# Designs tried in a protein design chat: VHH binders against RNA polymerase II C-terminal domain phosphatase-like 3 (CPL3). Part 13

Target 1, 181 residues: RNA polymerase II C-terminal domain phosphatase-like 3 (CPL3), of Arabidopsis thaliana (Mouse-ear cress) (q8ll04r923to1103)
Amino acid sequence: FASQKLSLVLDIDHTLLNSAKFNEVESRHEEILRKKEEQDREKPYRHLFRFLHMGMWTKLRPGIWNFLEKASKLYELHLYTMGNKLYATEMAKLLDPKGVLFNGRVISKGDDGDPLDGDERVPKSKDLEGVMGMESSVVIIDDSVRVWPQHKMNLIAVERYLYFPCSRRQFGLLGPSLLEL
Key: E = the ipSAE of ESMFold2; O = the ipSAE of OpenDDE; V2 = 0.75 times the mean of E and O plus 0.25 times the DockQ between their complexes.

## First folded at step 6 (VHH)

Design S58 (framework vhh_8h5u_2)
Fold by ESMFold2-Fast, scan of step 6:
Structure S58 (fold): chain B 181 residues (1-181), chain A 122 residues (1-122)
Amino acid sequence: as target 1 above (181 residues)
Amino acid sequence: EVQVVESGGGLVQPGGSLRLSCAASGFTFSSGSYWMGWYRQAPGNQHERVAIISYGGSTNYPDSVKGRFTISRDNAKNTGYLQMNSLKSEDTAVYYCATYEYPYSGESFDYWGQGTQVTVSS
């Protein structure tokens, strides 16, 4: 049987989820998060996770589970992140614990450059080098237009998902985070 | 309650083909996202996953069967299939169908069938 799926490339950070390191979370918010995580564990669809070995909290975007299931029927799904391979692998496992949505189609650019000081940081842009198929058959979902300088016509820009107070501060935003509401 | 039943196993010559079926009951398409997988167990070995398919149709196969086995599902009939081609003696095993709710549920269950024997002579 011939199947003709289009490719859908999904950004991780601030598109599908928002993460915060333990040391970036105020103690008053940590107690609230632990209580919310306990309540979340009782739900059929989990959205809040505490990763002890990575030292971080992860909050999934509302509607993500329904979105991924429906999208997988129409598209060949890819994950694309500027994060490192360890982070990408763990987030892929979280979103796809049985390994069937992405089938190893995970691209992490954090390992491509020397991140310390040196000449600056991690590579600033994404491209379609790792994605099979013609450009006209690829759709990209990302919160940042700037990281796709050559593929703006393929891009669906989404509102960045910021759940944690430190994430709002990182983007220079004022007012309460979704956690604080 | 939720139940899965396999059929289509049997004796086949090396290089032959078999099509296994897995009928699921106790839930309907209105109930949600259930994934389906095929697993096998040869004498003395642990269960090995040979194919898995999401509700939306995404699939995954280990290298041992990739290109030879094809998993599919018919959500309207609540049935999954495993088409096995170019069978080898190493494919001799009891084949099990399993279904489970995706993503995380508060109490996660894998629902397994009783298995169907596939024997590839000699």
Scores: ipSAE 0.013, ipTM 0.406, lowest interface PAE 7.9, mean pLDDT 77

Design S59 (from B4 with F100Y L103F T105S; framework vhh_3k1k_2)
Fold by ESMFold2-Fast, scan of step 6:
Structure S59 (fold): chain B 181 residues (1-181), chain A 119 residues (1-119)
Amino acid sequence: as target 1 above (181 residues)
Amino acid sequence: QVQLVESGGALVQPGGSLRLSCAASGFTFSDYAMRWYRQAPGKEREWVAGISGSGGSTSYEDSVKGRFTISRDDARNTVYLQMNSLKPEDTAVYYCARDYLGFRSYDYWGQGTQVTVSS
């Protein structure tokens, strides 16, 4: 009668999507992105977005829409990010435009952590505070093992999704970007 | 305590000019990229211009390129937006924002300053 779903905690950046600020994108890549966004806008399922209010580009991981649809039938979906509340809220709206997948289950830690240069905060790790249920009933999908020091047994580490050239360089990748394919 | 205070908004005629200022406090200003956003009544907030922490790189939304210039004075902890050739479509509340180092979001906003372009 009652659905006894397990909880699935999903990391946002580099797991479900990759974002780049306008200032981080070279002019040559900006031209390519605008052409790709125009083509993508006409597709039934969009993957590339230009957000004027955030000053950034966002590219969704291939297969994300099918994954979220299937996962929502088996799990209570949670979004978890080290980013701030504004970013988490906007990405939740993007991934769940009908408001039926996450139901407010969005955790952001970007406003927490140790002070840096006064009030700037850099969160060091994630935990399951705010996620209801037993640890044995929680599955975590994240690209980083390092941020889950107490919950490694619950973690499914995925390959980092790095679409933008600036993101690839940040992780030491100097080869061709997905943008150039 | 991080604070951003915008000023300089006014009523101007089409074709006029304004300079907006954003006074920052509570953090090491020179370490952060700074941005300007605007929001017209009944519209979503949109990005307008950005400047790197070094001041060596600037970027602009297409609708303001060639008309607006962003600059900064790190000795005064201030970022500026020089607006020329103003159009009625530029009417909005203008907001200053600090980039969030290490993350993909802007973590701090000022209270805004109203710019009205009307005859």
Scores: ipSAE 0.013, ipTM 0.334, lowest interface PAE 7.8, mean pLDDT 77

Design S60 (from B4 with F100Y L101P L103Y; framework vhh_3k1k_2)
Fold by ESMFold2-Fast, scan of step 6:
Structure S60 (fold): chain B 181 residues (1-181), chain A 119 residues (1-119)
Amino acid sequence: as target 1 above (181 residues)
Amino acid sequence: QVQLVESGGALVQPGGSLRLSCAASGFTFSDYAMRWYRQAPGKEREWVAGISGSGGSTSYEDSVKGRFTISRDDARNTVYLQMNSLKPEDTAVYYCARDYPGYRTYDYWGQGTQVTVSS
């Protein structure tokens, strides 16, 4: 009679937020970001963060706070990143400051092996190893179909969230970033 | 097998200078941007300076701008931090880190080198 809660697996980069390292940000944009961060700091729900200890800026996707609150009532939330454990831990704390949304359900693949230019390693992919429950009870939200080669039926692909100019260049895109608009 | 080894940390008087070195091995050094971080007692680790893989661009935290200079020698697989006009507030363990923008969360750190600024 009882059914388990569905699991919702959430990609971090370009899905829930966009980050840029300090050395990737032009001085002109750094000035704009500092002013925006100062203004954002006074809001009840913040979206722009400057992390001195990581040397990076992080911009949360618009509507993220409302989305996480509503989703947590319907799903057991998981965070999944190709980033390392340090990054995953910091982003989990950022998104869940009260520790009530993810309850340690954070998967980071960055420490499993670091792909290097000239390396003969195959690109890393994501899988449902470490996610408890039946595969049919899992929904995945990610901006990239390519990293989920075996689970396309469970995947909701979202538009890539690119706030910083360096992120647009990383994907070969022309024109102004969301920061510049 | 990525390895970063910092050296050059010492005790100096306020107003003094130090040059820190970071010897890198286990990867193609010229393909990566490099960064310096520091951690003072009881505080979180903070970013100090960065240099692009090409060496064509550098960036600095406001508190060190104009006093510190980051540079690299790709022939020697080494990144440097020249620290001038040192202040007691600069006392920290300094860490070298590899930056890989294509997989931006991959920051490999060395063991650190201690810089103490006091009389």
Scores: ipSAE 0.012, ipTM 0.363, lowest interface PAE 8.4, mean pLDDT 78

Design S61 (from B4 with F100W R104E T105S; framework vhh_3k1k_2)
Fold by ESMFold2-Fast, scan of step 6:
Structure S61 (fold): chain B 181 residues (1-181), chain A 119 residues (1-119)
Amino acid sequence: as target 1 above (181 residues)
Amino acid sequence: QVQLVESGGALVQPGGSLRLSCAASGFTFSDYAMRWYRQAPGKEREWVAGISGSGGSTSYEDSVKGRFTISRDDARNTVYLQMNSLKPEDTAVYYCARDWLGLESYDYWGQGTQVTVSS
């Protein structure tokens, strides 16, 4: 029909949130995380989660709840990850607990391995296959320009969100993580 | 097959400069963070420098900060290490390594290039 929303495609890891496996978190940082998570539970909008069933911590990007609420009114929201279907599904539930933001528009391109595990055979590039609508009506938000080789003109590159010390090491960065500041 | 080929190693006097290059093939170079390591005879390999896949973030071991600069040219699938104010302690075989999408979970190594700082 004549009135359609523009599509907004959102990368999950390092764009909307940052996750770390339990075994990648040092004991001293685990103590800090547990205290921060207890304090965070009392807030109207939560940003720090401990997922026992997935064996990981997840920290949401500051301002994410306001961003998603406003963006959902202007755009048809899509989630896109190189992670596996389990990770994509759980993160979609976390970001959209009422099931009203993404409405099943979740694309995962990873195999059945852990999306944070380097042994998994994750695809190295993303494309707009599976996104309904014209390419000229799509906006992409991702921390990596390089995973979108065919769609760089549609891309808004954002600063990579790295909260956990292990994530900073994964990108070869020195100095304190956001957790340690 | 993933291949990393280092070059630029040479014998140089203390205080001199060298630029090392690492040519990558067999993968989408721009998707990967790249790192430089070095190994002196009889010693463990040590990390020297790193650069993100986007090139926007760099990191260095404290002993080389201010002397070494890592950079990349994604159009040429090459990562560089500019080494200034070289010291005898910098003598080592220098290795290029690939990190999968910056997740440090699958490193590939090159053959190495010998840097000798002497006399």
Scores: ipSAE 0.000, ipTM 0.093, lowest interface PAE 17.1, mean pLDDT 75

Design S62 (from A6 with V58Y T97R S103L G104S; framework vhh_gocatamig_d2)
Fold by ESMFold2-Fast, scan of step 6:
Structure S62 (fold): chain B 181 residues (1-181), chain A 120 residues (1-120)
Amino acid sequence: as target 1 above (181 residues)
Amino acid sequence: EVQLVESGGGLVQPGGSLTLSCAASGFTFSDYELAWYRQAPGKKRELVAGISSGGDTYYMDSVKGRFTISRDNAKNSVYLQMNSLRAEDTAVYYCARYEYPDLSEYFDYWGQGTLVTVSS
């Protein structure tokens, strides 16, 4: 009698982490981030990363390491992003440095966008086309309900994780970011 | 027009060394990050090393300690010093520049490539 785990599909941006391009970060905030990243390097579980080759800062959601450890015991983990393959691959390495959590189960839709669509090169919605198995065996965690129009019954919507000031502005939010607190 | 021109590739024996050069024109060189990518036959293009405008460097694990990336802003050039070369380093090496249009598209300009063959 063979038993298989349920699949858990995890959104990257604003769900597991928040990223900001170097040019989107003010000089005063970059000084704070460099000091915080240096302090974070000494911790058993790191949450703040500076990626020179991608030109960006990445802040992991609090509790992410414990969540991934527990979830991997119950589910077959998948990463799903509207970002491109390079971004998806680097985030997968960041979250799974030993290569034991996702085992190559990473879906990136940024490179799949229609180049003939003018301003809209990235798809507006996600689907389970890249996930093997029946839809009834899949759980999805994402900060956006709107990107999963056909799979709302499989979706656990989480509060958006917005750490950087530029990310708050993108969502039209007032007040200080988590970085500024 | 942005141009990147690689040179310095060639045939070298295992354990040997090569220095690749990339001459850039058409942009303010000191303001941009430059990177070296490589593509071996039948494999995907992979990022080998990067250098920021401030001189901070990145290396892929398999070349760390063997390769060194550097830049000369006065000459508008970026270099890749390759030591202790292995057969698996055989590839066409590409120079790339990025601009921050989107997180998904930050390496937007490529050179024509230079072939490195490591064999005995």
Scores: ipSAE 0.000, ipTM 0.129, lowest interface PAE 12.4, mean pLDDT 76

Design S63 (from A6 with E99D P101G D102E S103P G104W; framework vhh_gocatamig_d2)
Fold by ESMFold2-Fast, scan of step 6:
Structure S63 (fold): chain B 181 residues (1-181), chain A 120 residues (1-120)
Amino acid sequence: as target 1 above (181 residues)
Amino acid sequence: EVQLVESGGGLVQPGGSLTLSCAASGFTFSDYELAWYRQAPGKKRELVAGISSGGDTVYMDSVKGRFTISRDNAKNSVYLQMNSLRAEDTAVYYCATYDYGEPWEYFDYWGQGTLVTVSS
């Protein structure tokens, strides 16, 4: 029986994972992260990565591997990020090393900036342009309702995933430090 | 009470086969990733094979094509079929599962291990 799968559009940052640049991580926290990454390397499905070539740390959301496996059987998976193409490509490879989950369905908007110079710029938003299929057949998972101004009925808003202390501070969270936990 | 119990280890000649089994209890088995690790005498523990909740698999390079990991969610069990065994495969084999807590914790659950000896 040939029924087309529904499309599932997944936000990367703060939904599937959280990343922090090396220069955003305090030296004391980097020592803790290096030890945690060493321990995580022994796991079959890794959650903490240190990317020398990108100068960043990336932490995957707990339960991500189970979620992607189950979702890929029910939905055509799409990745959508406001980040640039390099970041989107690297994160897609991280989440899908065999290239079978997303099949090139990766949308990055970080390189689509307004070419006009000036201080007044319209905030970036997401839309379903580039997603094949009917809008009524699309489900979106994102931590931000604000970036989907025209598609709120399609959106499942998830709690923002913030792992690194610098990321938590960016969103006004004063949670415990890495040294306290 | 999370419990993992391995079985199926033993003595086998080079080129032989063994099937290891791991019976799990105390957690929602179908929602967790499971792995087989081994520790040879005088060496650190290493990942042999892993299987996701949905059945996707990963293997260390030296066992690809020889070992097969599988799971049976109805029986809360994970298996490691080992073919074309070599002396270098001699080790204690451990079944393991992992949970990741927030913000910086993770929990490892290990079985007691089962000994596999490959020798003439």
Scores: ipSAE 0.006, ipTM 0.227, lowest interface PAE 11.0, mean pLDDT 78

Design S64 (from A6 with D102E G104L; framework vhh_gocatamig_d2)
Fold by ESMFold2-Fast, scan of step 6:
Parts: sequence; C-alpha cells; structure tokens
Structure S64 (fold): chain B 181 residues (1-181), chain A 120 residues (1-120)
Amino acid sequence: as target 1 above (181 residues)
Amino acid sequence: EVQLVESGGGLVQPGGSLTLSCAASGFTFSDYELAWYRQAPGKKRELVAGISSGGDTVYMDSVKGRFTISRDNAKNSVYLQMNSLRAEDTAVYYCATYEYPESLEYFDYWGQGTLVTVSS
C-alpha cells in the first residue's frame, strides 16, 4: 500500500525569488549587480541572474537550493504565479534546470504578453484548481495571505523576499538593500 | 506606539512654496525609512518622495527639481520642501513609515494628513 506524497504549492514572486526589470534599476546599481553576477557565476549554486531576453534581474532567496532539495523528498512540488506563462516557464527552468523537481507542475494566471505591472488594481485570487490530489493533502507557501481567500488553513505564510532597491521601495521599504550597503 | 503628525499645509498661489513637517514618535526614527504620499480628490494615493535611513532619496518624476525631502534624526522629523507649486499639487499629503515583521502581517504607519491647496 503505497502512499502518495503531499503536494507543496510554492509562490514564485517574493517567496522563492525577487525580480526587477532593467528599467527599474538605477545605473549605479546596474554596475554593482553586473559585478556581483560575475562573482556569483563562480559559485556551485547561483543566486543572481541577468535575463537579456526578459529584460530583468532575478535574485533567489537565500537557502533556496537546500530547501528545494529537501522539500522534493517529502512533497510533490508545484509552482504557482499570477505572472504570465513565459515568466513562469523561465523561472521553473531556473529553479529546476534538469526538469526533475516540478515535472511541468507550473500554474500561471497571467495572460501571455499582458503586463502585470501598472496602477490598475485587478484583485486576483489563487485557488487549487489544476493541483493534483485532494485539498486536504496540500500545503501552500506564499508571501500573501490575501491571494488565498479559500485556502487559509493550507497556507504557511512567509516573509516577503525583497532584494532589489526598487522592489523594497515599491513595498514601503525605502532603506538600503544589500546593494546599497 | 508609532505616531506620525503632519503639519505645514495650507492655501498657496501657483508658483508659491510650502514646507511640510512630520513629527514622529514611538520608534527608533534613525533606523526607519520615511515617505511622503499625496491623494487628490477622486485620485489614487501616490508616492511623492522617500528618504532612507542613510539619507538616499527618491522622487516622483513630476516633482523632481521642485520638491526636496529631508530628515532630522535628532528631532525625529522628516520634511518636504515644496517649491514652484502647481494646481496639480493640490492634495492631502501624508507622512508614512513601514515595519515588516517576520510574518506577512505588515504594519503601515500613517499620519492623519495635511491639506495643500494651490489656487489663486
């Protein structure tokens, strides 16, 4: 009698990583980021990425590689984002280059090519449609309680991960990031 | 108890100047970021200017070169010097700071606001 693994649903933005568009990064920070990215390439596990084709920088949450390795042994991993399919696909490849962690279990709610940026407040909610298994066997990790109105009992809320100065200012943190220290 | 109290608003003619002040209490002021926001009738609240604990500043494009944000850590105060005021600067101006605890229960601290009217 084999038991299936519990499902673990992981939010991308501000939970596993923080991304900033090139046009949101000041020139002086761009210079620092390029230097840090070159240094990061020498590490066995990378945390800072520059994506020319997407026009953005991405910084992974500290401890993410160890977390994903350990979690994959206990849970069937899923990625969930309000971002578009292209972004979700690229982030899934980044987090799982061999395709062995998520196995295509990636949910995106944004339309391809539609910007999620803007001042238009369109409240979107996440739900467990598209996640295999029963809801009682699902654990969710997300930085926002508000996007999971029907699934609060399944949710482990985590601190919002903000690395880039523009991201910190967007969420009311105007002080120096690690880039400004 | 975090408290922010704005002052300095009033009626000014186009091209005039005003200095807004925000007196803060209940937290270690020098460790926190402070910001000025504004909200005009029927419009969304928008960030006008921000200042970091280290003194780095950010400004909305339409106020760059006209407004200056500053802080005085000894007086637990943040200021917004507004020059060359325009009719579109008419709004209630709010002082704000944020605390981010380990949980997702973020604390937003806002003052009561001070009204700035730019009209002849």
Scores: ipSAE 0.000, ipTM 0.106, lowest interface PAE 16.5, mean pLDDT 75

Design S8 (from S1 with T97R Y102F S103E E105D S106A; framework vhh_gocatamig_d2)
Fold by ESMFold2-Fast, scan of step 6:
Structure S8 (fold): chain B 181 residues (1-181), chain A 120 residues (1-120)
Amino acid sequence: as target 1 above (181 residues)
Amino acid sequence: EVQLVESGGGLVQPGGSLTLSCAASGFTFSSYWLAWYRQAPGKKRELVAGISYGGSTVYMDSVKGRFTISRDNAKNSVYLQMNSLRAEDTAVYYCARYEYPFEGDAFDYWGQGTLVTVSS
């Protein structure tokens, strides 16, 4: 039998969680979020976080804690984000405070600096460089097919997790966000 | 589903002008940053111009003063007006949408591209 382990590569944004910057949240929704965050602190598992040092709100996908526990028994878990290293590190600590689920297997492709620049920067995509094992032994969970141009056959596309009203508007979705319900 | 469709490419003489259009669908157009990139044969894709949801613009140095990016939120369209075209502007031009806020500086959606050839 094979001695290789299967790798599971997990996208952060819109897959495991949804985040919104403070300036993207309307005052009426901020009042609701503050109340929900206070209530969430009393729960056995937290899902809503206010990060003052990063200037953002983060809402974890429902069922994430059970998913990570079960998946970690079957797969080597990897986090993969187009965000910068600081963001990736903070989210990894949030999802795995003891450092036992991902064990340093965190890939970030984000750049520091302005979003649009006239230098040598090009639009980035994700690839499997830095993921151990053969391509055939890798499963990817991500909400975006477009960022995986070379590895579409390894990809399980999931419905985007869009909790914040600004996130729903960005993807052209109709109706109220989960926050507004 | 998100779609970006470019048009307006063609053959033009040096010193001529051309307007590229990008028609967008499947998302709230007015809420996104949009950009034009180009790729010449054997080269990497490079940013030509970008426009924010608020209308702020950025340009690469070699096109500044010659190219103008604009958007029409009522028509879900972004445009690139190209003046004083040079042979070095020959490339396939791509429309792109920024994935925001935290997936880095990545553009997650691209159009199919439109070819611009500057030659006599």
Scores: ipSAE 0.000, ipTM 0.136, lowest interface PAE 12.8, mean pLDDT 75

## First folded at step 7 (VHH)

Design T1 (from S20 with R19T M34L G44K S58V A60M T77S L78V P87A; framework vhh_gocatamig_d2; at its last look DockQ between E and O 0.61; V2 from the best seeds 0.00; counts 0 for: pae O 8.2 > 2)
Fold by OpenDDE, look of step 7:
Structure T1 (fold): chain B 181 residues (1-181), chain A 120 residues (1-120)
Amino acid sequence: as target 1 above (181 residues)
Amino acid sequence: EVQLVESGGGLVQPGGSLTLSCAASGFTFSSYWLAWYRQAPGKKRELVAGIYSGGSTVYMDSVKGRFTISRDNAKNSVYLQMNSLRAEDTAVYYCARVESSYGEGFTDYWGQGTLVTVSS
């Protein structure tokens, strides 16, 4: 019986990668990032990107390529983001340049931009609406447990990936960032 | 004050074309992403097309090949060229400014909207 692959739902931000706006990066770190990015371009697998069209830096979590490759053999992969379709599309292309891993299985909750639908500052909850399959057959990987109030049993909580200083500040963390190490 | 003002909406026959314009003011236009949304009667507002500061674009599947979003930074304007219009394209179309925060994009300002009616 060709057992249907289980579904693996992957959060993007602070799970698979960390992004920062250009204006959120201090001048003292900009040159360091540029040099690192230049070096990264020479590597077979890149992890640091400077996206001029988006005005942001993106750093992929170490081991991401190996993880995605192995996971794709065992699971049907889905991306999930609280961002809008614009961001989700670009991140999907980044993580799946050949289009073989996700095949359009990307959920972006920011598509329904009704400004009247509450304070965007309020943590939004995630659900498995739009994920095909039985709920019992879904595994979720996310850095945030609180956003999955109805799917805690499906959730594998992972440590947040925070590369940029501004991201550490966002979560009230002290000490140097991974960029500074 | 941030302002977005849409224009170009109206009545058009199926198969027709229409160009929407959005004039922006009150912010550094070239630094932001822009998008067109639409809301049909009884439906939720949905993203139609988006354009990054660098000019890259994204479309909803149903409008791919028919609609084109573009921007003119010198004029602080964003456009939506709509071809091969269908009845299901009938909606109020909104121009929006899109901001990114820690990797996530969200809309923070909206225009008043312009009505597009596709009917025979």
Scores: ipSAE 0.010, ipTM 0.263, lowest interface PAE 8.2, mean pLDDT 88
Fold by ESMFold2, look of step 7:
Structure T1 (fold): chain B 181 residues (1-181), chain A 120 residues (1-120)
Amino acid sequence: as target 1 above (181 residues)
Amino acid sequence: EVQLVESGGGLVQPGGSLTLSCAASGFTFSSYWLAWYRQAPGKKRELVAGIYSGGSTVYMDSVKGRFTISRDNAKNSVYLQMNSLRAEDTAVYYCARVESSYGEGFTDYWGQGTLVTVSS
């Protein structure tokens, strides 16, 4: 009752949702996806999106809408992605269409890169230093433990959400994806 | 080899206009998102404007209504029209390619940059 509101830092990809480019989806799966998207469009809470402007499919993890609603009452919500700002902006709009959950608390790491800078060509890890200022008052939900070398005591690791076949191949996994089941 | 070559930078007075161009080669241009970033002295690089493969655009709040990003897939080129320039727009502007093949977007190639100086 007398508890202070903590910060909750949420990873996007493979934690809250899974995305795939149009050209990463085989024709047989594209047919299934288009039918599922048409049916999903009629539901009050959508989980499958075809983003023509981005050239991407995005599938939300089941239960995410209820989770975000409940978590927003208990935590100050933050998004933290290894993606760039273009991607982060669209995913934040998708997850928070009314703009009431995150209030601009979106961190995107994928805007770095310089062919002449050998140390910082590709982002390697996530870090809350200087961004949050209070690592002991934060909870982190992410599918990847490796990206949090310095915040492991704050991390709740979740199983990767791999809806598309191409995402399973990206992680070297055999067998059908959730789309195929 | 992926190549991004910016041009069109220069010295301009406040209130003036410039058009930046970026010629791309070595990849399937129409399949990628493109962006302009800038880096002012002593500041981090920041996204200025982006354009998705489908043609929709995104802008920093401070440049909305003043800057326009566009792409010409036939010429493998992306442009930044900058109007009503202000001193705080002074920076090196970089054309960038955004890769989305890994299920998320990240910027993986940068041009050499073109300097824009807005000074009275």
Scores: ipSAE 0.364, ipTM 0.745, lowest interface PAE 3.2, mean pLDDT 84
ESMFold2 (binder alone), look of step 7: mean pLDDT 81; pTM 0.815

